# VH-VL binders against Phosphoribosyl-dephospho-CoA transferase (mdcG), part 10

Target 1, 226 residues: Phosphoribosyl-dephospho-CoA transferase (mdcG), of Bradyrhizobium diazoefficiens (q89xp2)
Amino acid sequence: MTSPCKHGDRPPGRHDLVFVSPAGWRAMLDARDDLAADSLLARWPKMRWPTIRRRALPHEATGVALGLPLPPSAGKKRVALLVEIDHVASVARPPSLQQARAYAPRNWWPTLDRLDGLALRHSVDARVYGSLAWQSLTGLDYVTGRSDLDVLFEFRSETDIDRFVADVAAIETSAPMRLDGELMSADGAAVNWREVHGGASELLVKSIERVVLLDRHQFISGATGS

## First folded at step 1 (VH-VL)

Design z2 (framework fv_zimberelimab)
Fold by ESMFold2-Fast, scan of step 1:
Structure z2 (fold): chain C 226 residues (1-226), chain A 119 residues (1-119), chain B 110 residues (1-110)
Amino acid sequence: as target 1 above (226 residues)
Amino acid sequence: QLQLQESGPGLVKPSETLTLTCTVSGGSISSGDYYWVWIRQPPGKGLEWIGSIYYSGTTYYNPSLKSRVTVSVDTSKNQFSLKLNSVAATDTALYYCAREGYDYAFDIWGQGTLVTVSS
Amino acid sequence: QSALTQPASVSGSPGQSITISCTGTSSDVGAYNYVSWYQQHPGKAPELMIYEVSNRPSGVSDRFSGSKSGNTASLTISGLQAEDEADYYCSSYTSSSTYVFGGGTKLTVL
């Protein structure tokens, strides 16, 4: 069992999936009447569906802060959960483009295939998050006609970031949806790919813990180990 | 089948601007899958990449030429063009236009046009 | 500049196999599998023979093959024919979003 909060593990990853143990679900539902009354939340542990990490609020002194997005049919609410670290059963990366493809609208397939090929060429690990990820994880209807395709692009030191984001933009021009997403360094810091492509000198860099403005050169050099 | 054809002056005086145009036929410059490229070759010497452009206007330039070169695209005419400022005798070369695919290779080339820089 | 190193010339007889090397750096040939090979006959434009190290475009003879080890890429031509006599250029994509070419190799079929 590997947790993003353990010493010596990979730094906490944005959009990483957190699986809560059966004991953790039992403790949580027993403590929260509002959660126990929700029909989808009662189904969640039975289906062994994951949650996601979120930034802890100041009053959440201990434990692991988690979020659970409900599908649009349930009002597209995000349920805030808090569990003890010992109740985290496992942590996994978001679904790959290949894993999510089977659950995507057919007209998204050419875009997903092009992104998969582009990522391979640039030594990028491409994964989905947002509506398509949750649809692929649960089989529930998260993707709508208004949905973006949300992709997490984890780059390496050999990645030509400027060429990569230009090619992502090129793929978007023929895509049937808006292509949103983040470039993520090995240390877990992420920035919107469109902001990088736009030539911004300062980037809004996000991590599991915080959001900060960094110089473009600092982010790229630090992320690539320069 | 897609073809590329260069056009422009065969003689340019030192310090002037060289302008070349590449006409794309048998396919669309707005395909989204390709970049459009200028490459040159001085007589009896090797190939030098000048720059690439995507139909939306995104450009990549050879750093040694970047201060003097501009590549532009005209999607309504299915053409792209090269402007090279402040030319010198060392800019004398065959100039090729080419197509660059996602395979990072130049798969289709024009026949080339010779440009001589001389007074 | 990261110009790629090729031998100036190579020769072989009809039916033989020859290999042309292309040596770069860790920022071009060693960084990506984006090495291409071009054949140029006198007075003609270059033609793509190999892309992405070892792939052949449709219509290119399977006598042409490519490979790479570290910072060195290689083009091998088997079953040499008179029409293979030409200049051969390698190229590589670079970590600076640019392309570099080798100096070219003149193949003579004796």
Scores: ipSAE 0.000, ipTM 0.444, lowest interface PAE 16.8, mean pLDDT 85

Design z3 (framework fv_zimberelimab)
Fold by ESMFold2-Fast, scan of step 1:
Structure z3 (fold): chain C 226 residues (1-226), chain A 123 residues (1-123), chain B 110 residues (1-110)
Amino acid sequence: as target 1 above (226 residues)
Amino acid sequence: QLQLQESGPGLVKPSETLTLTCTVSGGSISDSSYYWVWIRQPPGKGLEWIGSIYYSGSTYYNPSLKSRVTVSVDTSKNQFSLKLNSVAATDTALYYCARDLEYDFWSGYMDVWGQGTLVTVSS
Amino acid sequence: QSALTQPASVSGSPGQSITISCTGTSSDVGGYDYVSWYQQHPGKAPELMIYDVSKRPSGVSDRFSGSKSGNTASLTISGLQAEDEADYYCSSYAGSNNLVFGGGTKLTVL
């Protein structure tokens, strides 16, 4: 994980970590009796655990739409939050493979190490999100025997995407878990790496603001909407 | 091309458990982008959501059916299944499985449906 | 009854436009931009026509459009064709990971 960006420096991207100020947490808990009654949510501000950005609903026209997943022991609920923009304290990128490694099941370590080496060779910035990310951020048990390893692969202009996803597929062949994840362009548009590896001519491309079907060439060339 | 196919008994007796399986082909059930959904339609009536499952085993059920419903997933077989306990004549319906895009933190829409399987509960 | 209210039937002639309404509450249609519309021909599974209130999947005709105002979502079909004759269902996210459907509307093309 890199150092957190200050509030107002850059908008949160897909899977970025959003840290809410103590005043923001108090405002949310005071406004929401359901959140205040949840013992695990009460720990979130005390432990300084992050949230993630989500798409805003119509009634959320003012403010920043955020969320967090609760661990399986708490029913694996996804909690939607809304804060004033002034209550966003900082934004950080999701944990690196190296950062998350210490919290992963030991039999996942060879896969994490192979992915780290692969990312370096292909000029890709690899981060974890999903269950392993939240386990590494909180120390709570998010990873189960059914969990995937979820990796965000931010590619660069020099990245050979077809070769990269072929190499990801090769690593998965010997992995003890399913290797899921997204290829992300510099502008924040993301697609599941398996769609690219599968040779799909149209890709389901996701961003914070939208989901669109794009021609493979359009996504790879960066012709997504600005 | 992704395809979903329901399978199970066409006739179930009252008080028994209905078990249906959905087989996914042409794609993977272990995709973090999607939930897998059971929906039913009584003859001549509308659609009713039964429940949804994520590949990790996380489930969400229609509150009106929650006490009788279990949805499970078997990622090694690329299948998910519905068990509905204590069936009655009112459970007679076409049962569909479907894929639901996990769109931005929420379950979003069902882009691929199975052909449906008719289950009749005798009484 | 269904959670979302749709008219039981609507009719039109070839070339006309028709609109089907889907009315809920502030806890579903009014509170979220996650409304989808499905077309169902007799003996067939439903097919997605509109998602996220107004977005069209690849392969769906431009004649189909969606909108929302307050607690009511609408599906509009322009340039009606005989093939449009079907049942149409709306659905909406309803909070707490719940999905709800409308009662369905039978479109007859006369």
Scores: ipSAE 0.015, ipTM 0.541, lowest interface PAE 7.5, mean pLDDT 85

Design z4 (framework fv_zimberelimab)
Fold by ESMFold2-Fast, scan of step 1:
Structure z4 (fold): chain C 226 residues (1-226), chain A 121 residues (1-121), chain B 110 residues (1-110)
Amino acid sequence: as target 1 above (226 residues)
Amino acid sequence: QLQLQESGPGLVKPSETLTLTCTVSGGSISSYSYYWVWIRQPPGKGLEWIGSIDYSGSTYYNPSLKSRVTVSVDTSKNQFSLKLNSVAATDTALYYCARHEDYGDYWFDPWGQGTLVTVSS
Amino acid sequence: QSALTQPASVSGSPGQSITISCTGTSSDVGGYNYVSWYQQHPGKAPELMIYEVSNRPSGVSDRFSGSKSGNTASLTISGLQAEDEADYYCSSYTSDSTLVFGGGTKLTVL
């Protein structure tokens, strides 16, 4: 499991886990017959499984916009949720590579171990998101034979980003799966690592608030604009 | 069953703005899971992606069209729209709306039936 | 603009197999497992046949299969039938965070 943090200890980033209180789940399920009728969603609060932050619609300005992905057996859908801020019990980072390893296919283990060592050398905090993360959090079958390994690489000011992504590409060369992932700045803005490795001059940068095209230098320097 | 349907003028004069609307039925455009997409096809030619918009109004566009294109979403009407400025004869095409999932999914399903737009004086 | 290269046409006889290639670079087809294939009959909208390189949507015949080797994705149609005669398009996500299509391939069933 990821270490929990209280709301406000760290700005919410992409893929951060949000745990809804029992009262918050009760309020949501009582208000929405569609959620209460879904057997998997009814289990979610009983199992204390998290949700994730998503960008809020204008009508959701007063609440916390959340989502959760259903496993492939349930249609691989994302479910949109809205809770009051007082119903957010805790926030946590996505699972570390070490936490997720035990839930991964055994043939993924060498790649996970190599990424863990690489992240340590480059002052990068590496976390998993996507199918492997949700499988490790819930014990449900999210990972399939077609699944990518999705890694969130939170870099620091001392990180040599060009060297780091070249090393990620080298690791992928011998991996049994495609290595998808995002480079994330300390302020929570993220970009696909392949765009950086591919030498793109403009990057599609994603945040909780928006998606924008930024100059490569702007992203690396942490300047995402207003 | 989710359905998408394009609507707009069949004929637009050169230099004017083309406006098309896609109406979503059998599902909500406010769904967090999806991007709503415009794709075009000139008669007898291939497909070209124009741009995508999500439930919150975040957009990304084909760079070749970016200076002329705006995509917007109206969640109250369950619709999204395309505006293409300064049209020329080369913009004559079938225009499709489509959907793709966020969540790492980059394929188009379902598609609308398409609407033919002819740019001519 | 077609970023991905497909043959303009392919042909086969009923009951035979054909393969349509879709060639890009390491920044699109080679870099991502987000290759999809679409079938378009004259006068109709495209229909999704294959997604994520090799997956079939519900309702698509198992005669259609997808694969990828390096920078080239392939659509294979086995047991060719007259109704397979159509235009086929590949599509891929790119490292520029754009979506691109191939130029299309006209399949003729002889």
Scores: ipSAE 0.005, ipTM 0.466, lowest interface PAE 12.3, mean pLDDT 83

Design z5 (framework fv_zimberelimab)
Fold by ESMFold2-Fast, scan of step 1:
Order: C-alpha cells, then sequence, then structure tokens
Structure z5 (fold): chain C 226 residues (1-226), chain A 121 residues (1-121), chain B 110 residues (1-110)
C-alpha cells in the first residue's frame, strides 16, 4: 500500500489514488442499492481500498468525481462514484514498481527490475497504474494473460527524455507483456511514452482536466518550470 | 506546534446544559482532512467518544448521546464547542478536546489537557 | 461494559516484553484495519502510541508495536522501562461510523 498524503497536502493528479472516508462510503452504500448489493463493493471500505479521480461530468461540478475499477471476474467495469469533498480522506501516489512487484506474475519481475533501475539512472519517478496497481492494492485478480504493464514515468528537468524512451523501448523488446505507459511532467501533464519514442512532433497531452495537442518542445519545456 | 485548550464551567446543575469550548492554536481548523473531537473520561473509568465535527459543519455523534449533544465549529475564531443538554450526575467526567483523522480511522493525535466537569446540585 | 475487552492489569519487570490484548467483534476490530492505542499517565491526557493497527507516530519508541489477528488487536512493549507504567487504551472504528474504546489496562512495572 502507498503512504497516503493528507487531504489538502497535494491535489490529485493523473492516476493518483483517492481514499474515501468510512463515513463517505457508508453514505454512498446507503444511497446506492446497486453498490450495497455488491458484496465486493460492501467490502471496499472495510479494506480501505482506494478509488481513482475521473473527469467530472457537468452535473457533478460540486463533488469529487471518482471511478472504481472492478476486476475481470466482476465484469471489468468502472463504477462511477461521486463524493463530497469532506468525504475525501487522503490522496496517494500510485504504487511504486517495488511495491507492485510482489503482486506481479513472476515472469514480469525481470522487466519491473529493469524499469526500476532505468528510472533511477534517468532521475525518473516510476509508478504502476492499471491492472497491476489494482491487484497490488487489493490482492484481487486484476492481471490476466492479456494485461499490459502500465507505468507512469514522472520526469525531471535533468531527464534526457529521448534517451529514456529509447531505453524503455529496448526493455520492452524482451518483455513478456506489452509495456504501456505515460511520461508525466512535474505539472501533471502526461503523454504516451510510445508517441515520444515514435518521433511525433505533436503529442496528445492529457491532464485530469483536458486533452490537448502540444509541440514536443512545449511539453518538455513545461516540465522545467522556471 | 498545534495546541488544544478546553474552557467552560467546572460545575453544572442536573437538568441544565453543559457548554465547553476548545481553542486551537498553532494550526488551522479549516486545513486538511481533520475532524475536531470531544472525548470524556468519568473519574476512574475509561474513555468515551462524544462526537466529531469537520470544518464544513458535518457532525458525527455517539448514538448513546446523540439526542443530547450538539457540536459546532467557528472557523473564524479557530474554535469548536460542545453542548450537552439535560445533564445528570453520570455526565461527571474529564472532558477532552482532540484532533481526529478519518483518513487514519478516527484516531486522535493531539489532545487538550482536559477539563473536569462535575454535575451536582 | 466497554465495547472492546482488555485485561484489567498486566505486569512485567524492566527489560521484559509484555503484550496487551484488545478483543472486539467483526463489527469493529475484525471488520476494519482502524485500531489505535493510547498511553495515559496519572493526571495527564492520553497520548497516541499506535494507529491503523501497527503504525507509530513520529517520536514514539520502536519498543511499542501493534498487530491484529481476527477480532483481537495486540499492543506489545519490548525492553520494558519504569516510565512505561501507565494505563493503556485500545480503540476501533465501527460499522455504525462510531469510535469505541476498550476498558483500559493498567501496566505495572515491578
Amino acid sequence: as target 1 above (226 residues)
Amino acid sequence: QLQLQESGPGLVKPSETLTLTCTVSGGSISSGSYYWVWIRQPPGKGLEWIGSIYHSGSTYYNPSLKSRVTVSVDTSKNQFSLKLNSVAATDTALYYCARGTYEDSYYFDYWGQGTLVTVSS
Amino acid sequence: QSALTQPASVSGSPGQSITISCTGTSSDIGGYNYVSWYQQHPGKAPELMIYDVSNRPSGVSDRFSGSKSGNTASLTISGLQAEDEADYYCSSYTTSSTVVFGGGTKLTVL
């Protein structure tokens, strides 16, 4: 489990984990017969399992819009949740590669170890999201034979991004799974690492609030923040 | 550093309303995901949670006391207060204010020194 | 009766390890990983020693450790010292969105 940050210490970014208070869960379960009838969701607050931030719909402007991914055995569906801000207990970063490793298939371990070493060499903070993250957070079976390894790479001003993504591509060539993931600047804007490696001059940059096309130099420069 | 200080009358007559105030210094009541909490301890006995309030005004009360208890917050004064109606001798206790965290299971990380309230005629 | 059951007293000698149990039900200790422990010296306010079953606040000695198995939580104090003599209270969150405490355990250091 990741060490949670206190509510208000840092706002939730892409793939950040949002912990709903026990009282917030109780209010939601009492209001939603579909959630209360689901034995897995009834167990969620008892286990202190997180949710993830999603973009709010227009009618959700006053609350915190959250998603909860169910494992494949439960239909692999995202449950849409809405909570009041005082029911957000804490926000945490997604699990580190090391935290998630113990829950990964054993044949993924060499790839996780290579990525961890690569991130250290390039001043990158590497985190796991997606199926492996949820498996490590809950102990439930999210990872299947078709699952990608989803990694969030937060780079710093000293990071040689072109060299980094070339090294990520080299690691993928010997990996037993598809290596998907995002490069994230310090301000929380993210782009698929494969687009950067592919040499695209314009990148599809995602934030929690919006999606935009940016020039490669604009994206990289945004991370320097002078 | 964060400090909490209880204040209020040390003596209350049976059937009257007890009012206590907690003054918070070294930190803001309106910051973070903290709840502000009243806990009591009758002489020679254990601890009993009374109720909690978030700075938005959301309250949570011990069901055994819910009909008699009101907790309120004044963020402009950095204070929160307890009103306990229709007191009886069994309400005689040390009353503590504390900071609680729902992110950490409503545990209480900072406590006031406590104030003794005696209910007698 | 208190909602959570603790032994009324426990004793040990300096340097020994002692364990204090706290037993509830599936609606509190067994249902949640939300257990805390407090130390109270005579005439003083309680001090948080353990939260979320096994976590220590900054400044609390690593001689104090917490654990949980089923409906029972435990506080263990290793390398017992004279200043550890105090009352110890456990607490837990409940299915009713309340907080309950144990009856307290008096630790005597002989």
Scores: ipSAE 0.000, ipTM 0.444, lowest interface PAE 16.9, mean pLDDT 84

Design z6 (framework fv_zimberelimab)
Fold by ESMFold2-Fast, scan of step 1:
Structure z6 (fold): chain C 226 residues (1-226), chain A 121 residues (1-121), chain B 110 residues (1-110)
Amino acid sequence: as target 1 above (226 residues)
Amino acid sequence: QLQLQESGPGLVKPSETLTLTCTVSGGSISTSDYYWVWIRQPPGKGLEWIGSIYYTGSTYYNPSLKSRVTVSVDTSKNQFSLKLNSVAATDTALYYCARVSLYYSTAFDIWGQGTLVTVSS
Amino acid sequence: QSALTQPASVSGSPGQSITISCTGTSSDVGSYNLVSWYQQHPGKAPELMIYEVSKRPSGVSDRFSGSKSGNTASLTISGLQAEDEADYYCSSYAGSYTYVFGGGTKLTVL
């Protein structure tokens, strides 16, 4: 369940879920014959399923750029959507590890439980994104035998980041899947946890607006300015 | 050297509430690395996990005992406690406190000496 | 009524090897590499012998080893000694911060 995870009027961060209003869906479907002809896209607003924010293309500067990942059975495509800001009904955080657990393959449960405990230990808020998130949100089959587990780790100022990523690496060693994921600062800047674990002095930091190289200290201290 | 020690009454009457306390010494109970645990052993029988507590107050209970058990933590005294309601003769056991971590040992690595509780009229 | 099944007793002579099995389900032993073994002498608290299926704490003899296949974990004691005579319990993580124990096995050294 995503309703209790609303962030009020905060703009969507990385991997946040964007719910489009019925009026917004009608406007998009009316403007696009290809979307209206897709039975799964027609079903999406009826089921009240979310979309995800993506970086806008140059011609999309006046709207909210959204993406909708289709399951593998529907061609594993990402559908690009554009909506006016007043057609964004609500924003929610990605599902927690516990919310997603019931939809995960049973052999993933030990890894999910260990990550949940690790997050509690390190004052980290851990959320799933990617295939497992979409499977838990829709009930559709997104997870395959080749899927990664994608986790978003939002850390606090008290978090010992070096120890945290070492513990993540230890968990991955015994995991039945590749553990992918991002460390995210309070200001929404994110970096792949493996880059931090690898000891890199400069990190490739991603936000919704840009990708930049930052000194490790700048990222950890939250001095990204966004 | 971290040590755990149980304390409480050795005799409780049927239908009453059993209260036991575990004192942590040689280390802090306010640690993010460990959960603090109650385990019991009826005479001549096996071990049964009762419940666990994290220093922030989060609790986890054996489903078969959940309706009767409460575990609490007092970080100022470096103690955690067990309350078991509506006791019966079948609750007669040695009661142990212990610690467990999912990160280091994933096992009950330190145990108290145990305290015998007899439920009898 | 224990969640994990162990044989009630096992016996061996000094210098021999013995193995104690611990059988659970796909929701505990089968799902988690978080099985531990405890030795209990009469009148004493249990002591950790093996954790995470096969790892030994500092101070535990290398004569003690652990393994797992499917839903069954095993404790093997090689070079059996008189002081190994004790009760042995297995335990497994069972998800959502819950734990289960085996019924225990009495080891007799002949």
Scores: ipSAE 0.000, ipTM 0.471, lowest interface PAE 16.4, mean pLDDT 85

Design z7 (framework fv_zimberelimab)
Fold by ESMFold2-Fast, scan of step 1:
Structure z7 (fold): chain C 226 residues (1-226), chain A 119 residues (1-119), chain B 110 residues (1-110)
Amino acid sequence: as target 1 above (226 residues)
Amino acid sequence: QLQLQESGPGLVKPSETLTLTCTVSGGSISSSEYYWVWIRQPPGKGLEWIGSIFYSGSTYYNPSLKSRVTVSVDTSKNQFSLKLNSVAATDTALYYCARLDSWEYFDYWGQGTLVTVSS
Amino acid sequence: QSALTQPASVSGSPGQSITISCTGTSSDVGDYNYVSWYQQHPGKAPELMIYDVSNRPSGVSDRFSGSKSGNTASLTISGLQAEDEADYYCSSYTSSSTWVFGGGTKLTVL
């Protein structure tokens, strides 16, 4: 699996995994009777399963805002959590395509293999998030017959973005599932790959802090470095 | 240096199954950078892609051959194999194994093995 | 089987330039830049000459160049030499995650 970095290494980025300390879990569950009563949530710290960063609400500015997706069998709830920064034990990148493959339906394997090869050729770091990521991290059943494959594509300055997204679209044509996903620049700004492929002149760019509309050329130029 | 070598019968009877093996030396089949491929060429004719396999067992097949073809990989022997069912005279060809780079080109080829389908 | 379209033959004299075309559709050559070219001498396996439309592998003469316009890729051989006499095949990746070859072109150096 993805090796965790200690709290001092780097602040959590988009889709990064956040591991809460045992003391942090105790503090959260003691403050939340609704969470303490849930048997699956009581097991989360014992199993050492991660959470993910979410955008903080205005009243949450003094802590680390986290999210925890529950599997469909538990009602497919997203649990909002808040921890003090000192209770963040480590941060890790989302699982690679290769790591998640073993937990994926067999008919997804050709798509995962093609994406892995494509990313390697274009100097892109491809990682999974969403249902497949959580299934690979917990062993619980998150993936359903209606699940998308969610991929984070972190590109570099040498990446030919137009060709890359055209190739992603080609792979999707033969895929047994919808390919959802984001192109992410080195500074953490992300956009849906399909918007880039569609030739939109303005892109909805997301970061951990905000959502903005940027001109396509502005996003690509800013992402390619100085 | 990487080398690929085909092996198998030079003569197969109509309706039988053709089995060929490619042995890879000088490099590992267990690599995420490459697919391993079968390509054929009937005498005096052009090249036809048959199928590709990733070291994990994931396969892609030519739609015209999909109902008759199976490609498998044995990473412990550094080999991959082709099975073509219900052969006919039109399956007579030189059969090549090749390596497919992640940039979608065939960079190393075996010498080819001639398979004749005849009674 | 839908193969990419190449002329059956082309000829030239030593020192001249020739061009071989490879025509497909938007689902292969047109919208995807994964065109490669192979040279095959009689009795030999094919050898890679060009990949990714216009890139040359190490050891391939700069007399060989590739290009693409719309649904047609082209291989150009300049300064023709006797040893260039061979069959030439193009290949392309497709939107269905398959690979297709051209019918082949026999180059004769007169």
Scores: ipSAE 0.000, ipTM 0.469, lowest interface PAE 15.3, mean pLDDT 85

Design z8 (framework fv_zimberelimab)
Fold by ESMFold2-Fast, scan of step 1:
Formats: structure tokens, sequence, C-alpha cells
Structure z8 (fold): chain C 226 residues (1-226), chain A 124 residues (1-124), chain B 110 residues (1-110)
């Protein structure tokens, strides 16, 4: 297996990185004068920077709905994009904690290292998304003194989820930032880890296709077929 | 009482790989917020940081040595190790292992325990 | 050459005070409060004397004190004693997430 995945492999999951072909970028920029006029967006395809998958609006059903965040210096706005499936060149997983570490503020390193060790002990695959991920991917300044650390925790059937989120909460108590993030099942359904730790009987579960309320036990057991 | 002890060859030939191991006793490598560190000192000269490792395996290295150095940890043996490739006479030094309190919020970043040091001579 | 500049040697008499400087840049000593000082006697491993610019570990004499002004950190030893004769090294973390040492200062007690 190669990273990023080639076009025609499995569809992108939540927070996966989507690389648009040069033809796809030309089609988007030609169709939208607002995007073509933005100097940072004109640079995006030249630097071969990724986008991310977003939920499609009803009128976008035949395409791949994508987005990218602009850095705070450019107004911190989210740019919505739509491409044909044939214009998706490749897909990659979000950066690992170790990959993003080199771009993180130095005082975040203990938290990143503790999370990496915790994930290994609990059979969790931990990735970053949000500001730190985009800073590591582009070299642009996304992380500020007010930024959260956003972590995607993909758990396995062996994972003791209740113990895992209690340990995440313990790590956060000594962290220099707010630790946000999602627990994700193998089928791509995700919930905020804090909701699980808080003991909610129903969880707001997010996927690419929908948002649903699921019983806590139903989500933890991996049966998300609503 | 926490103690660190270096072990490895006292003599290595040029172009070969130097391997050193630090054994930790009186405490656990996996116990928390500590980096475990290699530092060297050529005879009669100053100290040079080589690299650091956390119990998860996360590392950072001195840029001048990064292409030749690997630090690894074995938590089951309570040990961490240094491999330095393609050694030259300039790599002759006392090699120390040490503990760093890690990059904790506002109150660490110092080497509170050191091994006794082991002399490595690079000579043919 | 070391990243941090220390005088090669300093000297003093018993009972006097001496100061050892450690000069870097705004990307290390000047940018952070993460300066440490180590004492090394001949044939022995270094021992931590000061951390985070001003703090003393338990067991270190209050005759040892640290300070910083701009890009220069200083170690001061008051009431100088014969046993203080040693090499002294400063260290600092950098904005590149690395660690650097000074070249070391040999203290002679006359």
Amino acid sequence: as target 1 above (226 residues)
Amino acid sequence: QLQLQESGPGLVKPSETLTLTCTVSGGSISSGDYYWVWIRQPPGKGLEWIGSIYDSGSTYYNPSLKSRVTVSVDTSKNQFSLKLNSVAATDTALYYCARDFGYSYGDEYYFDYWGQGTLVTVSS
Amino acid sequence: QSALTQPASVSGSPGQSITISCTGTSSDVGGYNYVSWYQQHPGKAPELMIYEVTNRPSGVSDRFSGSKSGNTASLTISGLQAEDEADYYCSSYTSSNTLVFGGGTKLTVL
C-alpha cells in the first residue's frame, strides 16, 4: 500500500486528505472567479497542498464535496469546493502525532508524546486534524495561542473505550491547550471523546453521510447502521 | 535511588557503527514525563547533546548528527540505546546517558541524573 | 565552537563572589527561561546546579544563584570555597526544539 492512496481506491473518510488533480483545480478556478482572484488559492495547486472531504449539500450529490481552511492571517474562512470523482488524484490519512510534532509549539510536545504512548497502549490509531495538521501540511501559520489540539482516535475492538477516554481526560489536565477530538469506529463514524467521557446516554455520531443520535452502547459496540 | 549505567565497546574502528546501551535501575523508563538522553564529551572539551527519546519511541536529534544517529528504547528491559553510524576519530568521547524531566509545562528541561560515562575511542 | 559563549576561565579567592556568563541569542537564552547550569569535577559526570534560570535542586547550596538579562544568563557563586573548583557549563533549549551547551568555564579557587 502506498500513501497517499491512488484514485479509484476506497472513498475518503472523515478528515482524510484529498489531493485534487491539476485538471480538477483548473476546472474549479475557471468556474469560480472568487477563487481565481484569491492569491493563496492560486498557490494551493502549485504547492500540491491537499483538501478535506466535507458533507455534500443536496445539490452536490453527483460530485465530491471538499473544503480547505485558510489560515487566520487570511480571515480564517473555510473554502467549499466541488470536484468530479475523476479529478481526485489521491487520498491520504491525516498526519500522525509524530509527523505533526515537528510543526507544533514546543510546549505541546509533552501532550503529543503522552497521547502517542496512550494510543499505543490502547490499540488506538491517533492522527491530528485542524490547525496543527494544516500547519504541518502547508508550513503556514494556523496554530495560535488560542488553538485547540485536535486529535482523531480510531479505536479497535480490543480498545477499552471508557478507560481510554478517562486517560485522555487525565492528560488534558496538565496540557497547555484544550484537547479536542473524536473517537472513530472502524467504519468511520465519529463522536467527540468528551461526550463519551461525560457519560451521555445518547451520542451525537458523525459520518460523511449523516449525523445521528445513537445509544452509547450501540456506538461502542460498533453497530452504527441507522 | 535512580541510577543510570552506560555499557558498550571502548574501542571502535573508523567507518563502523558504535552501539551503546543505558540501563536504568531504581525507576522505570515508562513511569511518566521523562525524556532519556545521550550526551557526549570529547576528552578535554565541552558537552554536546546527541539526542532524546520518550517511552513511546518519539525522538529528537542534534541536527549535526541526525543523519548518523538512532536512539531506541526497550521498556521491557528498562534500557535505551544509541547507534552512531560511520564513526570517525572525531567521535572519540566520553558518552553519557541522562534523564531529562521532559518538556513539561513550565518547570522541566534539565538533566537531573547522569550515568558515570563510558569512554569510546575510535581508532584503527 | 559552542552555540553559547562562556569565558574559558574565571578565578577567585575563598570567601569572594564570582560570576560566570553564558551568552546566546533571542532564539535560545533570550527567548526562553530554560537555562541550566552544570558543575563537573575532574573525572566525574556533570551535576545539575541551576535549572530554569534561577531554581536550585534540593541539596544544592544557596551560595549558587542564577539570573538572566537579555541574551545573557549568569551563574553567581558567593562565599567561594575550595570545593567549588570545577568546570561549569550552561545549556539552553532553542526555538528549533534542540538543546545547546556553552563551551564551559574552568573555575580556579586561589
Scores: ipSAE 0.000, ipTM 0.422, lowest interface PAE 17.5, mean pLDDT 83

